# Designs tried in a protein design chat: VH-VL binders against h9jiq1r811to1019. Part 2

Target 1, 209 residues: h9jiq1r811to1019
Amino acid sequence: GVAGIFGDPHIVTFDDLQYTFNGKGEYVLVRVDHSQLKLDVQGRFEQVPRNIHGAVNATHLTSVVAASNNSQTIEVRLRPQHAQWRYRLDVFANGKRVYFDRTALRVQYFPGVTVYQPMYVLNQSEIVVMFSSGAGLEVVENRGFMTARVYLPWTFMNQTRGLFGNWSLDVNDDFTRPDGTLASVDLNNFQSAHRDFAQHWQLTDREQR
Key: E = the ipSAE of ESMFold2; O = the ipSAE of OpenDDE; V2 = 0.75 times the mean of E and O plus 0.25 times the DockQ between their complexes.

## First folded at step 6 (VH-VL; framework fv_tafolecimab)

Design e4
Fold by ESMFold2-Fast, scan of step 6:
Structure e4 (fold): chain C 209 residues (1-209), chain A 121 residues (1-121), chain B 106 residues (1-106)
Amino acid sequence: as target 1 above (209 residues)
Amino acid sequence: QLQLQESGPGLVKPSETLSLTCTVSGGSISSGDYYWSWIRQPPGKGLEWIGSIYYSGDTYYNPSLKSRVTISVDTSKNQFSLKLSSVTAADTAVYYCARDSYDSGYSFDYWGQGTLVTVSS
Amino acid sequence: EIVLTQSPATLSLSPGERATLSCRASQSVDDYLAWYQQKPGQAPRLLIYDASNRATGIPARFSGSGSGTDFTLTISSLEPEDFAVYYCQQYDNWPTFGGGTKVEIK
């Protein structure tokens, strides 16, 4: 199964529910706490940076951090620059910057995780992260907007929690808060998903560690 | 103070390779989030971007020139270089090296003085 | 490639007058547009980046505006040293420059 967050940003859950997200700060995108897989994928959302015509009420994804059992923590971060035709993603493994070149065929191997940088296509940057647990993360940057997708084996159906839903194959319970209660969300109200659901998955400073 | 200076032959024969070096002083190629670029200007005409390099060796080339262009960086000498193969009279231009950095919105904020390269037998 | 069209090609004005230079992109470049000044025999000098931010040391009489496809460089009151060729440049995709506007003494 696949779940992701896209451009504007909007979220598509593992159950294929779509909703608008406009939160700021750091949020749990997906969490799995299973005997065979422990996964925590967090996203950072910041106000869209503009020089003159700032969109003060719009946010975008700027960083994704993924941690899995017996693996280095991988962060993919949007590079702060104004030249979108250049490669715009920086990668960190346990806080140390990762470099890609021809000597390694753009692949870096770490304990429990492999990171691949596909060949640069003009105006698009991409990083693929593959955990030995079977979980995958794909980050694409196009024109300054990050898209992130999380791939999970079907064995972890109904084991997920976070902004990407609980993967129960029933969209009606995807707005489940951390305490297990179900949020009532009006999909026609841009603020409802954040106020009633997404803000409850926002991380504190301690939880970001 | 940061300075960029182009150097290389001012005359190149048709079909040969044009080779230029940019020497950076007053700053380090490897010390910041900088791109290092080549831009040319044929006499009496406008500006054309040739390509850019990041200190890691990652290169970005103008698609119209990409089969003929190689840009390389030597961080130990604080230099970066341009090679343009199979030159013709159309490649006669003033060649500039330039830097862009986060501080200037990644626009070309520092330029060399330019060096005229004439393609002629 | 993104094509930048500058107009007018030549702008004839007297010192003290306001100059308005236009740059139009063939597709949206958001705010990733810079303006340069070039005097004869000299390298271009960065004036404006990100459509409206003045580069360090650039006098306040220079201002940039616009977003998307339509951009303007304004010189509020021309000084003698401002008579030069001005180029716009986008960096939303691989960099391209406009054809230039020559600001000359009337």
Scores: ipSAE 0.020, ipTM 0.544, lowest interface PAE 6.0, mean pLDDT 84

Design f4
Fold by ESMFold2-Fast, scan of step 6:
Structure f4 (fold): chain C 209 residues (1-209), chain A 121 residues (1-121), chain B 106 residues (1-106)
Amino acid sequence: as target 1 above (209 residues)
Amino acid sequence: QLQLQESGPGLVKPSETLSLTCTVSGGSISSGDYYWSWIRQPPGKGLEWIGEIYYSGETYYNPSLKSRVTISVDTSKNQFSLKLSSVTAADTAVYYCARDSYDSGYSFDYWGQGTLVTVSS
Amino acid sequence: EIVLTQSPATLSLSPGERATLSCRASQSVDSYLAWYQQKPGQAPRLLIYDASNRATGIPARFSGSGSGTDFTLTISSLEPEDFAVYYCQQYDNWPTFGGGTKVEIK
């Protein structure tokens, strides 16, 4: 299955529930703690800048950090004040910037994880992260906006937690908080999604990768 | 304390290969935090970046020099090296090794003292 | 290749005066610009990175500003040890350096 985050941001859970949230800071996008798969994917959200003709209180995705069973920690980071026609995704492995050879296969191997930079497409940056555990992460930047998708084998159905839901095939329990309780979320009020659900998945400084 | 030191012949004949080594002390090249670079400066002129290497052996070169440059690393000796082939008088310069770091915005925060290489018959 | 143009080529001033050095990029480098000081016979010394962040140990009289294509290094009050050549460098693409500005005693 696939879950992802797009735009302003809009989230699509593994159960295909769609919702908007405007959280700021670092959040658990998906966490899996299964005997054969451990996965932690975290996203950082920063406020969209105000302009002189108005103000917006929306956030956007600026970084995704992921780690799996005995893997290096991979961060894919948007360079927010960078020229739009240039490649704008920076990759870090355990805090060290990753560079891709422009003349050869653009693949970097790390313990437990492989990182691939697909061929450049005009105005689009892309990184694919493939964990030995079977989990995958795709990050795409287009015109300054970052999107992320997480791919999991269907054998991990009902094993996920976080903003991307619990993958139970029932959208009604996707708003499960870390303590296991269900949030009552009004989808017509994005403040409800944040207050009653998303903020409970916000990370403290010590929990960030 | 981290120190970088260039070494190699100060005189190279035209058409031959210039070879320099940078020895790193007070820190490890195999640390996952840094790229190690070569930068040169012809007498009385400005600075030109030659290329860089990560401890895994991954290299990036200045496109203007790419056909003539090879940078290599020896983590067991804590050294990295530059080879520049087919040299001419235009390659006469002070050659610096330097470190770049994410923590300094990928800027060159530590430099060797530099070594003058003269290309002459 | 991104070309960096520094101006003026030479700046003649007295101790205590304010120095303003310009670096102009041929295309936007966002804020991915550094400044270095070089004295005769010495390696360059990092002063400023990310256009405005002062490197460790650099005196407060040095400041950087700008973004995109136009950048400035300011030395608020020149000390005798500040008379040197200053280079800007971009890292938005393959590293390139400006031609340098020599700050000399008037």
Scores: ipSAE 0.006, ipTM 0.513, lowest interface PAE 10.0, mean pLDDT 84

## First folded at step 16 (VH-VL; framework fv_tafolecimab)

Design q6 (at its last look DockQ between E and O 0.70; V2 from the best seeds 0.00; counts 0 for: pae E 4.0 > 2)
Fold by ESMFold2, look of step 16:
Structure q6 (fold): chain C 209 residues (1-209), chain A 122 residues (1-122), chain B 106 residues (1-106)
Amino acid sequence: as target 1 above (209 residues)
Amino acid sequence: QLQLQESGPGLVKPSETLSLTCTVSGGSISSGDYYWSWIRQPPGKGLEWIGEIYYSGETYYNPSLKSRVTISVDTSKNQFSLKLSSVTAADTAVYYCARDSTYDHYYYFDYWGQGTLVTVSS
Amino acid sequence: EIVLTQSPATLSLSPGERATLSCRASQSVDYYLAWYQQKPGQAPRLLIYGASNRATGIPARFSGSGSGTDFTLTISSLEPEDFAVYYCQQWDNWPTFGGGTKVEIK
């Protein structure tokens, strides 16, 4: 299964439910906390910069951090526009910055996780993270915006929670809050998605990876 | 051993195009491990990175110079070149070609040409 | 653009003295800083990369330290060949150089 975040932000759950929200801060995208299967994927969203038309009421994904089972924690972070040149994304393994170029360093192995830059990419605009658990993360920069996809094998089915839903094969329960209650979300109103659902998955500083 | 050598005119008139070539010997510019840079230094002043090129043709330029700079590569001659258009007296400098590397995850210039002075005058 | 400010502009010292050269970045560059030595009529020579790693063949009297925005090059006991201009260079973004510190004989 696949779930993802695109644009400012457009979310597609593991059950193919699509919605938009405009929250700022750090959120649980997907979490599994089972005694023998762990996954934690979090996203950071920041305000879209002002333009000539004034303040923009939208956010965008600027960082994804993920770990599975006992893997090292991998963070992929969007570089600020003023700091972009041949490196569009930064990658950190347990907090240590790592670079991927076209040469012998295009694939690197860390405890529990492999990270690589796809062929034909010279500028770290695409990074793929593959956990030994079978969970995968793909992060792509395009024209200053970050998108992310999380790929999970069927062994994660019915065990997920967070902004990417429960993977129950039923879209009707994807807006389930951390306490198990179901949110009523107006899909025509992105503020409803944040107010009634997404903010409950927001992390405090103590809860962030 | 790897050697870089700049060549081109030492005197350029204002508003004309400065054109330099760097010839690489003792190694190949077609390696996927390196970028090839131009760096300049006005007399008695500091260093300014102009830009770089990868052997497949990708370029990255100093944003303050980008509108006037073209860097090109000729892998068959093991050379790369700089063109800087619409020059003024402020472009008078020693011009260096240099190799930069991601060899150990750090960006630094490990090989430099001897430099060539280009004077913009008249 | 990341601006690197080097101080002092000129350092007048005698052989055997300790030289301390400062480089300050306009924003954090983490550890992505190199130091170069340049003598008159010559191209720069790499001394230090990654803020603190000596390049191959560089004597132990040269050391680098710092991270983020504040970096230091130290020459523990100056030798006659060390009187030169020193530049810092960052690569957290496209490369920029500091204005240089000239170490000259007193």
Scores: ipSAE 0.186, ipTM 0.661, lowest interface PAE 4.0, mean pLDDT 86
Fold by OpenDDE, look of step 16:
Structure q6 (fold): chain C 209 residues (1-209), chain A 122 residues (1-122), chain B 106 residues (1-106)
Amino acid sequence: as target 1 above (209 residues)
Amino acid sequence: QLQLQESGPGLVKPSETLSLTCTVSGGSISSGDYYWSWIRQPPGKGLEWIGEIYYSGETYYNPSLKSRVTISVDTSKNQFSLKLSSVTAADTAVYYCARDSTYDHYYYFDYWGQGTLVTVSS
Amino acid sequence: EIVLTQSPATLSLSPGERATLSCRASQSVDYYLAWYQQKPGQAPRLLIYGASNRATGIPARFSGSGSGTDFTLTISSLEPEDFAVYYCQQWDNWPTFGGGTKVEIK
């Protein structure tokens, strides 16, 4: 299954439910907490920078952090505008910045996870993270915006929670809150999605990676 | 041992194009482990990075010079070149070619040419 | 661009003395700071990379420290061959250099 976050921003759940998200802060995108299978993917959302027209009343994805069973924590971060020359994205492995701009560094192996820059990319505008569980994360920068996709094997079905929903082939249970309750969301009202569902997946300082 | 050597005319007229070539010996530009940069230094002043090129031809330029700079690579000759168009007196400088390397994900210029003085004068 | 400000512009010392050179960045460059030595008529020579790592062949009397916006190059005991101009250089953005510090004989 595939879920993703795009644009300013829009979320597509594993069950292909689409809704608008405009929260600021750090949120749980995917959480799997099984005895034999664990995955935690978090996203950071910040205010969209001012443009030639002035202030923009929207948020965008600026960072994604992912970890799995016995794996290092991988963070992919959008580089600030002033620092975008050779690199569009920064990658951190257990807090240390790592680069993929040389032939020997294009693919790197960390405990429990492989991270690489695709062969057709040189400016770190696309990063792929592959966990030993088969779970995958793809991060892409395009025109100053960060997109993230999470790829999951069938073994993860009915195990996922978070903004990307419960992967169950039933969109009716996608808006499940951390306490297990099902939120009633008006898909035509982005404030409803945030108020009734998304804000409950916001991370506290203690929970942030 | 790796050696870099700049070559080209030492005198260029205003509005013309400055053209330099860096010849690399003792190592291959096509190794994929390095970028290759041009850096200049006006007489009695500091250093300014002009731009860089990867063996694949991918280039990155200093934004202040981007509109006038072209860097190219010839892997068959183990050379890379600099063209700076519409030169003025402000472009008078010693021009260096250098290799930028990385270790433990930190970066540095480890090998430099001896530099070549280019004077812009009518 | 990231501006690196070096101080002092000139440092007059005698052989055997300790030299302390400062480099301040207009914004954080994390640890991506290098130091170079340049003698008259020569190309710069790499001394330190990653703020505190000595390059191969560099004497132990050279050391680098700092992070973020404040960095220091220290020469514990100046040798006659150490009198030169020293430049800091950052890699967080496209490469930029400081204005340099001239270490001259007192």
Scores: ipSAE 0.785, ipTM 0.896, lowest interface PAE 0.7, mean pLDDT 94
ESMFold2 (binder alone), look of step 16: mean pLDDT 92; pTM 0.944

